# VHH binders against Uncharacterized HTH-type transcriptional regulator MJ0568, part 19

Target 1, 125 residues: Uncharacterized HTH-type transcriptional regulator MJ0568, of Methanocaldococcus jannaschii (q57988)
Amino acid sequence: MSQSIEDYLERIYLFIKENNRPIKTTELAKLLNIKPSAVTNMAKKLHRLGYVNYEPYIGITLTEKGIEEAKKILDKHKTIKIFLVEFLGLDEKTASEEACKLEHALSDEILERLKIFMEKFKDKV
Key: E = the ipSAE of ESMFold2; O = the ipSAE of OpenDDE; V2 = 0.75 times the mean of E and O plus 0.25 times the DockQ between their complexes.

## First folded at step 15 (VHH; framework vhh_7yz9_2)

Design k2 (at its last look DockQ between E and O 0.64; V2 from the best seeds 0.00; counts 0 for: pae E 2.1 > 2, unsure alone 62.2 < 65, grease 26.3 > 24.2, SAP .786 > .668)
Fold by ESMFold2, look of step 15:
Structure k2 (fold): chain B 125 residues (1-125), chain A 120 residues (1-120)
Amino acid sequence: as target 1 above (125 residues)
Amino acid sequence: QWQLVESGGGLVQAGGSLRLSCTASGRTFSDYAMGWYRQTAGNEREWVAFISSGGYTTYADSVKGRFTISRDNAKNTVYLQMNSLKPEDTAVYYCARVGDFIYEEWGQYWGQGTPVTVSS
């Protein structure tokens, strides 16, 4: 399974939100179905980029920059999913799968205009 | 995460003008589309105008040609210039990030708003 920076930030954010504690590298490796050494290497990279705090025995948390980026990624996914369900009539499962595909291609400006469009027409659909 | 504070409302006679301001605290203000909304008692908030981070603007039909939305990203501020005001424009005006109304998980704190009263 391909592991982008985006996938790591999303999973770390969701785990910490649900569990209210840092995620350990072994836990993240299990969630992503990859080796712990791959998680450790990516955690060091994310730390250098300013997205995470990494403490070997405490685990991984997000910096303010990391949280902001994770929220943007999740917001993009949810915006597209809601559009597909409510405006195009897809079922929730299919919409989620398609949103995962589309979120990589959509620019931030176009996402903003999509949100504006949805807000303008939410009661007319 | 960050807060929005509206100002500039007041009492004005029909045909008059007001300029509303909305100042945001927080990082990444420049990344978000912003909107002005208004609400009368007992009604849902309705959108008035939107501006994207890149400056694209759009307006509700009821205000087009009379209202102008703009932003100053260096000051984390969005503005609403309201001209040719009508009694029907009487409301409490709020600003918000666009999309906060779509996603409850992301939460939005509505400030107190800024009241605008347009008298006949």
Scores: ipSAE 0.395, ipTM 0.763, lowest interface PAE 2.1, mean pLDDT 85
Fold by OpenDDE, look of step 15:
Structure k2 (fold): chain B 125 residues (1-125), chain A 120 residues (1-120)
Amino acid sequence: as target 1 above (125 residues)
Amino acid sequence: QWQLVESGGGLVQAGGSLRLSCTASGRTFSDYAMGWYRQTAGNEREWVAFISSGGYTTYADSVKGRFTISRDNAKNTVYLQMNSLKPEDTAVYYCARVGDFIYEEWGQYWGQGTPVTVSS
């Protein structure tokens, strides 16, 4: 899955979780710092792919498939961020920024092994 | 959401063997790394062994060469084969998903544990 798609799903998920409503394309555009037209195009694409429900003037919601994917991405983000902060001594902001990059490149197996590593050594740091 | 049930503990003489089992009731068992922990009264829980979904295993130094962790995803079960048991292995053994510590809102799922007593 492309980084772009994952970013969309992640942000949509977070927004809906916080606001308990569909996210408008304009809102998502602002969050992603991209043009609304680009969001609309992606929303249509994601809809076709079965990750979101997109209705003009209503907004974007996640399907079960979308939610599942979003959660996976968030899991990676959180895990990586915590690792960077707690184990590597990065500040929260930098860690978050790096996690946003790394979450798209990290395989599921490596994520698990990272968690294992963290569990093994959490008391040593 | 997840429930873990440990079993297989008991009394065994030093040098003996036990095989512990942990069955998970949750979904997506195959997507999670699993681990065994042990705890004695008044002490902190310590990790014993971990196994990833891909089969990667790692062990605490104290049990290396004696314990083997494995899993059967079809049965939602993780195992701990304990050989050459020592009195210092006496503890209540717990299984858990690895990574629960990452999410405070998720909490950590623990079973009741299974007691292992190794007599000298």
Scores: ipSAE 0.723, ipTM 0.907, lowest interface PAE 0.5, mean pLDDT 92
ESMFold2 (binder alone), look of step 15: mean pLDDT 78; pTM 0.793

Design k3 (from q3 with R97L; at its last look DockQ between E and O 0.01; V2 from the best seeds 0.00; counts 0 for: pae E 17.1 > 2, unsure alone 60.8 < 65, placed apart)
Fold by ESMFold2, look of step 15:
Structure k3 (fold): chain B 125 residues (1-125), chain A 121 residues (1-121)
Amino acid sequence: as target 1 above (125 residues)
Amino acid sequence: QWQLVESGGGLVQAGGSLRLSCTASGRTFSDYAMGWYRQTAGNEREWVAFISSGGYTTYADSVKGRFTISRDNAKNTVYLQMNSLKPEDTAVYYCALVGSDFIPDEWGQYWGQGTPVTVSS
């Protein structure tokens, strides 16, 4: 999955979870600081991939597949952020920014090994 | 009370064509987006195509260029023209109301009964 697809799914998921309504393309464009036309093109792509439902005048929602993928991405972000704060001593703000950079690069195997490491050594930090 | 009824399914040879219809009863759907989905035994339903209330259409990559969704709001009907059919298109096809809910689970509750399509090799 590309980094831009992952960023879109994460932001759509969080918005809908907090607001209980579809996100409009203009709203998503503002959240991502990009042009509305880019959001429209990506929404069509996400729809073709089976991650979203899209209606131009109502907005964007996630399919069940889209929700599952968004949750996976958020789990990576949270895991990395906890590692950076608890094990490397970064403050919350810096850790969140660095987690955003790192989450797209981690393989599932490395994420699993990181979780195991954190579990084993959480009392020693 | 709200009912969607699919029709037009059947057995067809690979390379053939079918036209599916979906008619709503009890209420008009001219203000809503409509979609087609399909399901094979033991699998989740997958999205195939949808059409907005204003006529904007999109398609899954697996059917793009072969399938065409259209609507006739005067007849309260949505169509799926399926050309160049492949054995992989074998499924039960469902139409669905897509337009007013905020989560995917709410949209699934407005499914039709389905029309089976079998594409022989």
Scores: ipSAE 0.000, ipTM 0.105, lowest interface PAE 17.1, mean pLDDT 79
Fold by OpenDDE, look of step 15:
Structure k3 (fold): chain B 125 residues (1-125), chain A 121 residues (1-121)
Amino acid sequence: as target 1 above (125 residues)
Amino acid sequence: QWQLVESGGGLVQAGGSLRLSCTASGRTFSDYAMGWYRQTAGNEREWVAFISSGGYTTYADSVKGRFTISRDNAKNTVYLQMNSLKPEDTAVYYCALVGSDFIPDEWGQYWGQGTPVTVSS
């Protein structure tokens, strides 16, 4: 549930950053490999929760709250991915896939300590 | 979005003390690990101390027992108490978000301008 929301926000954020326009529900559906109807339902939910602005036929944009959350998730993903690649020797694809899972599981404190660890030992790898 | 401003540097005699401050202007300061680095001209920047959002601290071997990093989340500030200073501690000290290299560029600048510390013998 929370994982799903985070995935949506992250995908929306990345899309908007790259394309500088609202993302359509059909586009988001493709990115998430789910049905457009499911996206529409989630978009409505996210809108109610204050994370996105959803307008039919226009698309989905992020609110400030949504952007903040998306950025946090993106930070987690990127950090974990880099750790897996640089420290554990995983390939980019596998690392990305694993990061997508782990980003929802790690506490903020553990993430920060991971960052600290990486910073301390980055020159040794 | 993020601005870091260091202060507290200056000239001090060996054995003296300084307290550096770094104030962050940004959202969610309390969610990020903060750290101090130092750099001398012609050399690479080295980490000095880190503090997690939860208060976990770690120090470079060269400063263990002498330096203390702390933070005040209500003030968006991280501190570096430097005691028993040595000439080899002379450097420009920088405050940064730990793992700033992992943060998207659009978040802004995660390094301060630095504050110079000079320890005379």
Scores: ipSAE 0.667, ipTM 0.884, lowest interface PAE 0.6, mean pLDDT 91
ESMFold2 (binder alone), look of step 15: mean pLDDT 77; pTM 0.785

Design k4 (from q3 with G54S S100T; at its last look DockQ between E and O 0.01; V2 from the best seeds 0.00; counts 0 for: pae E 16.9 > 2, SAP .682 > .668, placed apart)
Fold by ESMFold2, look of step 15:
Formats: sequence, structure tokens, C-alpha cells
Structure k4 (fold): chain B 125 residues (1-125), chain A 121 residues (1-121)
Amino acid sequence: as target 1 above (125 residues)
Amino acid sequence: QWQLVESGGGLVQAGGSLRLSCTASGRTFSDYAMGWYRQTAGNEREWVAFISSSGYTTYADSVKGRFTISRDNAKNTVYLQMNSLKPEDTAVYYCARVGTDFIPDEWGQYWGQGTPVTVSS
């Protein structure tokens, strides 16, 4: 399985939000349990696409475009996880794993319909 | 499902040391990243230290060089060694499950009850 652009952006966003500093490429490689060269290649790609600022000795931060994309992905992940736990009764770990698989495939329209459904029926589960 | 219990807080003079412990009663502790956070009255909870499932650590700038996070997966325990304590370190300290390498937990889902630390002048 390859790491998607979306997985990288989400993880970078969460790290920076929780740690209030840039994430170093070696740190990201450890967190993802992948080779440092894979992280470096993806960081350069994300930089070319306008999602990150990348400096070899400082690390990786998100651009405004990167933050917007990461928040969108995180919103999908959280919505799906809550649905799986609260409406379908999955345990937290299973729901998190399945949400990770589903978040990259779910269209914006279906996400919004899912949110509407969950709000409508929130008191019945 | 997961319960986290902190201990080791107390009153200590500035310059002193404390060791906080956090024991988890949950499955697959070794798969999860863990963190320490702290909170003073009227403020939001502040990140202090992080340890990944594989043992990688990071720290808030305010505690770097003074605090050390570690874990013992056999005991389902994460530690915070706090040295050279300052009055501004006074807070209630919470441990938390942060998530796996790929799947973050929701904020506030798995917190301990907190252990108070008071650093006097």
C-alpha cells in the first residue's frame, strides 16, 4: 500500500496542531514507519503541488492550501469514525481503521448526506 | 473501554523533580502513541510531551531539556520525568492516548483524571 497525499497532509496537520512546531522528515518517517527517502520524495512532491513548505533542516509545515485540504480530510475521517461507532456499534480501533480506508473514496456529496442523516437520528442511537 | 490513571503529582519546590506515571487498562497499548498535557484554571489544555508507539519523542519548547517522556509497554505505562521544575509548571497533568501512527483519536476521547502538580517558589 502506498501512502497517499491525503494521508501525509492529515498526519502533518495533526502533528503541527498538537506540537505547535514543524515536523521533521525523520520524525514523519518514524511516525509512518517508512523509509526517510520516501518521506523526502513525498515532501518535495507536496511542495511542488503547493501543499507544504519544506526546508531540509527546519522540516515541513503546511501552506494555506495544505491546511484547507488537511482539514477536509480530517472532517471526513472524523465523520465516518463517529458514524461507525455511534450508529453501527463498532469499537473505536476498528472504526478508526475503517474510516482511514473509506475517507479517501467518499465524495463530498455523500459526506454531507451522511452528516444530515447523523444529525437527524443522533438521539435514536 | 480504555481507562488511564495518572499518579505521582504533588507539591515540590522550584528546581525540584517529580516523576509522573500513567497506567492504561486497555488492549494493544503498544500500538498507541501517548501524550502528556497540562491545564491551569481558565486555560485550554496544553500539550507537553508526545511518545509514538515506536518510542519517538517530542516536547513542547517550554519543557524541552527538562522533561523526559518514556514508556514501558510491558507495564502499560507512560512516564513523565520532570526536572528543574518552575512555578509556571504548576498545573493538573493529564495523560492521553493520542492514536496510532496512521489514525488519530478524537480529542478528549481517552484522558486520565489528572494529577495535580504545584511548584512553589
Scores: ipSAE 0.000, ipTM 0.122, lowest interface PAE 16.9, mean pLDDT 82
Fold by OpenDDE, look of step 15:
Structure k4 (fold): chain B 125 residues (1-125), chain A 121 residues (1-121)
Amino acid sequence: as target 1 above (125 residues)
Amino acid sequence: QWQLVESGGGLVQAGGSLRLSCTASGRTFSDYAMGWYRQTAGNEREWVAFISSSGYTTYADSVKGRFTISRDNAKNTVYLQMNSLKPEDTAVYYCARVGTDFIPDEWGQYWGQGTPVTVSS
């Protein structure tokens, strides 16, 4: 899955969880710091791929498939962030920024191994 | 969203064996590493064994060579085969998705209720 798709799903999920409503194209554009037209195009793409429901005047919602993928991405982000903060001593902001990058590059297996590592050594830091 | 249920605990004599099971209800069991922990009253919980989705396993030093963690993704179950049990293995054993301790759970509970294991001398 492309980084762009993952970013969209993650952001959409967080918004909906916080606001309990569909996210508008313009709102998502603002959050991602991109043009609304780009969001619209991606929304259509994500809809075709079965990750979101897109209705032009209602907004964007996640399908079950979308939610599942979003959760996985968020799990990666959280894990990496915690690792950077707690194990490597990074500040929250820097850790978050780095996690946003690394979450797209880290394989599932490495993520699991990282989690295992963290569990094994959390009391040692 | 996940419900974990441990079973298989009980009373056993030193040198005996037990096999614990943990069954998960929910989606994507096969995508996550699972682990076993144990805790005694008044003490902190300690990790016992972990298994990744691909089958990578690791064990606490205290149980290496005696315990074996495995999983059956088709059954959404993780197992802990405990051989050569010692009195110091006495504890409540819990299964969990790895990372549950440090990642806030927004989507469910990835802990079981625990299963007690008592090893008599």
Scores: ipSAE 0.676, ipTM 0.884, lowest interface PAE 0.6, mean pLDDT 92
ESMFold2 (binder alone), look of step 15: mean pLDDT 80; pTM 0.814

Design k5 (from s2 with D31E S100T; at its last look DockQ between E and O 0.60; V2 from the best seeds 0.00; counts 0 for: pae E 14.7 > 2)
Fold by ESMFold2, look of step 15:
Structure k5 (fold): chain B 125 residues (1-125), chain A 121 residues (1-121)
Amino acid sequence: as target 1 above (125 residues)
Amino acid sequence: QWQLVESGGGLVQAGGSLRLSCTASGRTFSEYAMGWYRQTAGNEREWVAFISSGGYTTYADSVKGRFTISRDNAKNTVYLQMNSLKPEDTAVYYCARVGTDFIPEEWGQYWGQGTPVTVSS
């Protein structure tokens, strides 16, 4: 999955979790600092791929497939952030910024090895 | 959502061997690391072994050299070969998807029902 798609799914998921309602295309455009037409085009693409439900005037929600993918992206972010804070001693704000940079570049295999490492050594730091 | 079923536990004499199996009902078994945990009476659940999706393995110090974790992605199954068993290995053994301890947002943690192992003196 492309980085742009990952960013959309992550933002949609977080908004709906926080606000308990669909996100409107204008709201998502504002959050991503892009034109509404770009959001509409991506929403149609995400709909065709099976990640979102998109209804004009109501907004965007995630399908079950979309929710599962968004949770994977957020789990990657959280895993990296915990590693940076607990194992490398970074402050939370710096760790969050670095996790955002790393989550799009890190392969799923290396993330899984990182989780295993952290589980093995969680009481040794 | 995953369903995990452990089997292969039982009663065994100290120094003996057992092979535990864990079969997952899920579409993406090959994408996730798997682990074994155990719980003794009156104690908290402890980590035993993990295997990554790519086959990388790691073990708790207490079982290193005696236990071997492996997986068969075609059968959605992870195994724990337990050799040179000791009475202190007596526990209920649980199969798990890695990350259940790090993801509090996932309600309904991915654990099996457990398979009891008793090692007699």
Scores: ipSAE 0.000, ipTM 0.211, lowest interface PAE 14.7, mean pLDDT 81
Fold by OpenDDE, look of step 15:
Structure k5 (fold): chain B 125 residues (1-125), chain A 121 residues (1-121)
Amino acid sequence: as target 1 above (125 residues)
Amino acid sequence: QWQLVESGGGLVQAGGSLRLSCTASGRTFSEYAMGWYRQTAGNEREWVAFISSGGYTTYADSVKGRFTISRDNAKNTVYLQMNSLKPEDTAVYYCARVGTDFIPEEWGQYWGQGTPVTVSS
């Protein structure tokens, strides 16, 4: 899955979880710091791929498939961020920014082994 | 969402063996690292063994060479084969999804009720 798709799904998920409503194209554009037209195009793409429901004037919601993928990405982000903060001593902001990059490159197996590592050594830091 | 149920604990003599099982309800068991912990009254929980989704295993120094963690994804089950048991292995053993302690929202959600293991001298 492309980084762009994952970013969209993650952001949509977080928004809906927080606001309990569909996210508007313009809102998502603002959050991702991109043009609304780009969001619209991606929304259509994600809809075709079965990750979101996109309805003009209503907004974007996640399908079950979308939710599942978003949660996986979010898990990676959270895990990586915590690792960077707690184990490497990064500040929250920098850690978050780096996690946003790394979450797309880290394989599932490496993520799990990272979790194992963190669990093994959490008391040592 | 997930329900973890441990079994296989009991009383055993030193030098004996036990095999613990932990069965998870829910989806996507095969995607997560699983682990065993143990805790005695008044003490902090300690990790015993972990197994990744891909089968990578690691053990606490105190149990290396004696314990073996494994998993059967088709059965949504993780096992802990405990050989050459010692009195100091006496504890309540818990199964858990690894890494959930780091996420406040998931705190405590992926732990079993525990199964007691008593090793007599």
Scores: ipSAE 0.722, ipTM 0.917, lowest interface PAE 0.5, mean pLDDT 93
ESMFold2 (binder alone), look of step 15: mean pLDDT 80; pTM 0.824

Design k6 (from q3 with I103Y; at its last look DockQ between E and O 0.02; V2 from the best seeds 0.00; counts 0 for: pae E 23.9 > 2, placed apart)
Fold by ESMFold2, look of step 15:
Structure k6 (fold): chain B 125 residues (1-125), chain A 121 residues (1-121)
Amino acid sequence: as target 1 above (125 residues)
Amino acid sequence: QWQLVESGGGLVQAGGSLRLSCTASGRTFSDYAMGWYRQTAGNEREWVAFISSGGYTTYADSVKGRFTISRDNAKNTVYLQMNSLKPEDTAVYYCARVGSDFYPDEWGQYWGQGTPVTVSS
């Protein structure tokens, strides 16, 4: 999955979790600091791919598939952030920024092996 | 959202074998690394064996060569085959999603209730 798709799913998920309502395309455009037309195009793409329910005047929600993917991306972010802070000594802000960059590159298998490594060696750092 | 149920514990003589099972209620089981841990009274839980989503395994030195972790993703189940059991293996055994100690995760419970194993001499 592309980095752009993953960023959209993550932001949509977090918004709906916090606000308990669909996110409007204009709201998502402001949140991502991009043109509303870019959000509309991506929303249509995400709908075709089965990740979102999109209603032009109501907004965007996630399908079950979309929620699953958003949760995996968030789990990757948190795992990488903890690794960077606890094992590499980065400050929280820098670790969060770097985690955002790295979360899209790691495969699920490597992420889970990272978790195993962290669990095995947590007392050694 | 994830319920983990361990089973298969019991009383067994030293040198014997026992097979533990852990069944997860959750549809993304195959995405996550799973682990077996054990705990004796007054001690912290210690990891015993881990298995990644792709089947990579690792074992604590104390059980290497005697225990085998495996998974059946179609059944949402992870197993621990314990052979050549010693009295030192007596503990409550838990399965968990790997990483339970690093962060709170409201997306699922990381720990089951455990299954006791007693190895007598």
Scores: ipSAE 0.430, ipTM 0.804, lowest interface PAE 2.0, mean pLDDT 86
Fold by OpenDDE, look of step 15:
Structure k6 (fold): chain B 125 residues (1-125), chain A 121 residues (1-121)
Amino acid sequence: as target 1 above (125 residues)
Amino acid sequence: QWQLVESGGGLVQAGGSLRLSCTASGRTFSDYAMGWYRQTAGNEREWVAFISSGGYTTYADSVKGRFTISRDNAKNTVYLQMNSLKPEDTAVYYCARVGSDFYPDEWGQYWGQGTPVTVSS
């Protein structure tokens, strides 16, 4: 899955979780700091791929498939962020920014082993 | 969203064996590392064994060579084979998705109710 798709799904998920409504393309554009037209194109793509439901006048919602993928990405982000903050001593902002990059590159197995590492040594930091 | 149910605990004599099972109701069981913890009254929970999605295993020093963690992804189940049990192994044993303590409220419950293990001398 492309980084772009993952970013979209993650952002959409977070928005819906916080606001309990579909996210408008303009809103998503602002959050991602991209053009609304780009969001519309991606929304259509994601819809075709089965990750979202896109209705031009209603907005974007996640399908079950989309939710599942979004959660996985978010899990990576959160795990990495916590690692950077708690284990490496990074500030929250920097950690978040780095996590946003690393979440797309880290394999699932490595993520899980990282979690294991963190659990093993959390009391030692 | 996840429901974890432990089983297999009970009373056993020192030197005996038990096999614990934990069944998860989550859809993506195979994607996550699973682990066993144990806790005694008045003490902090301690990790016992972990197994990654790919089968990587690690054990607390106190149980190395005696306990074996394994998983069956087709059954959404993680196991803990406990051999050569000692009285100090007496505790309530909990199954969990590894890392659930990092953000426990995000996606639901990732701990079971636990299964008690009592090892008599």
Scores: ipSAE 0.731, ipTM 0.906, lowest interface PAE 0.5, mean pLDDT 92
ESMFold2 (binder alone), look of step 15: mean pLDDT 80; pTM 0.824
ESMFold2, look of step 16: ipSAE 0.000; ipTM 0.064
ESMFold2 (binder alone), look of step 16: mean pLDDT 81; pTM 0.828
OpenDDE, look of step 16: ipSAE 0.676; ipTM 0.882

## First folded at step 16 (VHH; framework vhh_7yz9_2)

Design m1 (from k6 with D105E; at its last look DockQ between E and O 0.01; V2 from the best seeds 0.00; counts 0 for: pae E 17.5 > 2, placed apart)
Fold by ESMFold2, look of step 16:
Structure m1 (fold): chain B 125 residues (1-125), chain A 121 residues (1-121)
Amino acid sequence: as target 1 above (125 residues)
Amino acid sequence: QWQLVESGGGLVQAGGSLRLSCTASGRTFSDYAMGWYRQTAGNEREWVAFISSGGYTTYADSVKGRFTISRDNAKNTVYLQMNSLKPEDTAVYYCARVGSDFYPEEWGQYWGQGTPVTVSS
């Protein structure tokens, strides 16, 4: 999955979860600090890939496939952030920013191995 | 525990009409947005129409002016009136729950089993 697709799914998911309504393309464009036309193009791509439902004047919702992919990305973000804070000592803001960069690079296998490692060594001195 | 049951599909001649119904077995139906989608074999599901909890409607370009979505909150039912049908409208039609302003942790799409529509040339 490309980094830009994952960023879109994550932000759409969080908005809809907090606001309980579709996100308009203009709202998503503001949150991502990009042009509305870029959001419209990506929304059509995400629709073709089966991740979103897109209604030009109502906005964007996630399909069941899109929700599951967004949850996977959020789980990656959370796991990486915990590692950076608890094992490497980063502050939460820096860790969140770095986790956003790293979450797109880790394979599912490596993520699971990281979780196992963290569980085994969580309180190690 | 939400269940969606579509009905009203069938075989119709081009230029004809069908009315699809979708009944939901869930509390608080009036709080949820609903939609209709369709799918042909080997293709992704395509959005057709949307109706918000407050009654705002919108349509895909390919059906605008021919299809009308409506809801009856007392009957927990959403409808799709399909007029001036074309062979390109042939698909399995699905009803979906798409969101709620009051229950954000229940956000997501939930689908019925679909009702087939065939439009003969």
Scores: ipSAE 0.000, ipTM 0.111, lowest interface PAE 17.5, mean pLDDT 80
Fold by OpenDDE, look of step 16:
Formats: C-alpha cells, structure tokens, sequence
Structure m1 (fold): chain B 125 residues (1-125), chain A 121 residues (1-121)
C-alpha cells in the first residue's frame, strides 16, 4: 500500500472517530494540505479499491476494509511514537512527526519485534 | 473486539509438563505479536515469552530452555509448552497481545482472564 493511501485512510479514520460523520472532500483537503481536486481523485480511487465509500456532496466514509487498514497504520504510529518518547526521550511533538514518517517505512514484522522489545525493557527505562 | 481465553492450567508435579493454550477472537490475530505473562499474589505481572507475527520468539531467563511459545494462526491460538516445571513457576498465567500495556484505553481488550498453574514439590 502506498504512503499516500495510508495517509488518507488514517486521516479519514481519525476524523470520523472524532466527529461521527462523513468527512467532506474540502475538509480532508485542508487536513492533508492538498487541493480538493486531488482529494476527489483519491477518494474515487479509494472507493474503487474498496477502502472507502465516496458520495459527492455527502462525503467519505470508511468501509470495514478501510477501517482495518487505518487501525493498522495508527497502531504503527502509536507504537513508534511511544518508543521514541519513552525509550529515546523525544518530546511528544518531535516523536509524532517522526512517527508519521516511519510508520510508512516500517515493516509489520519489525513493528511487532519493536513491540516485543518495548515490552521486555519497559521496566528498565 | 478481541477476546482472549486461556486454558490448560492445573496442578502438576515438579519436573512435569503442561501445555497452555490461548484462543483469540477476531480476524487479525496473525498480524500481532502474542505473549504469555504470569503473576503471583502480591507481585507484579512478569513477562514469560513472546512470539512475533513472523514467528520470532524470546523468553525470560527464568524459563529459557524449559518453555516454548508457538502459535497457530489458522486457529487463532498461541501456546505455551512448559517442561521441567518448578514450584517457582506456580502462578496465574495470562495471554495477551504484546504491547497492549502501552495503550491504557485498550487494556481490557487484549488480555485473557488467566489460567492458574500450580507446581507441587
């Protein structure tokens, strides 16, 4: 999965969780700091891929498939952020920014092994 | 969302063996590292063994060479084979998704109820 797709799914998920409604393309564009036209194109793509439901003038919602993927991405972000803060001593803001970069590059297996590492050594930090 | 159910605990003599099982509900079991913990009354819970989604395993020093963690993703189950059991292994054993302790909001979701193991001298 492309980084772009992952970013969209993550942002959509967080918005819906917070606001309990579909996200409009203009709102998503603002959150991602991109053009609304780009969002529309991606929304159509994500819809075709089965990650979202896109209805013009209504907005974007996640399918079950989309929710599952979004949760995985968020898990990566959270895990990496916690590692950076609790184990490496980074501030929350810097850790979040770095996690946003690393979450797309880290393999699933490495993520799990990182979790294991964190669990093994949490009492030592 | 997740439900973990441990089984296989019981009374066993020192030097004996026991196999614990933990079955998880849900569809994403294969994506996550799983682990076994144990706790005695009045003490903190300690990790025993972990297994990654890819099969990487690691063990606490106290159980190395005696315990083996494994998983069957088709059955959504993680196992703990305990050999050469000692009285000091007596505890309630818990199954959990690794890293769940870092998510306080999800603590109740990724832990089992525990299964007691008693090793007699």
Amino acid sequence: as target 1 above (125 residues)
Amino acid sequence: QWQLVESGGGLVQAGGSLRLSCTASGRTFSDYAMGWYRQTAGNEREWVAFISSGGYTTYADSVKGRFTISRDNAKNTVYLQMNSLKPEDTAVYYCARVGSDFYPEEWGQYWGQGTPVTVSS
Scores: ipSAE 0.679, ipTM 0.888, lowest interface PAE 0.6, mean pLDDT 93
ESMFold2 (binder alone), look of step 16: mean pLDDT 82; pTM 0.831

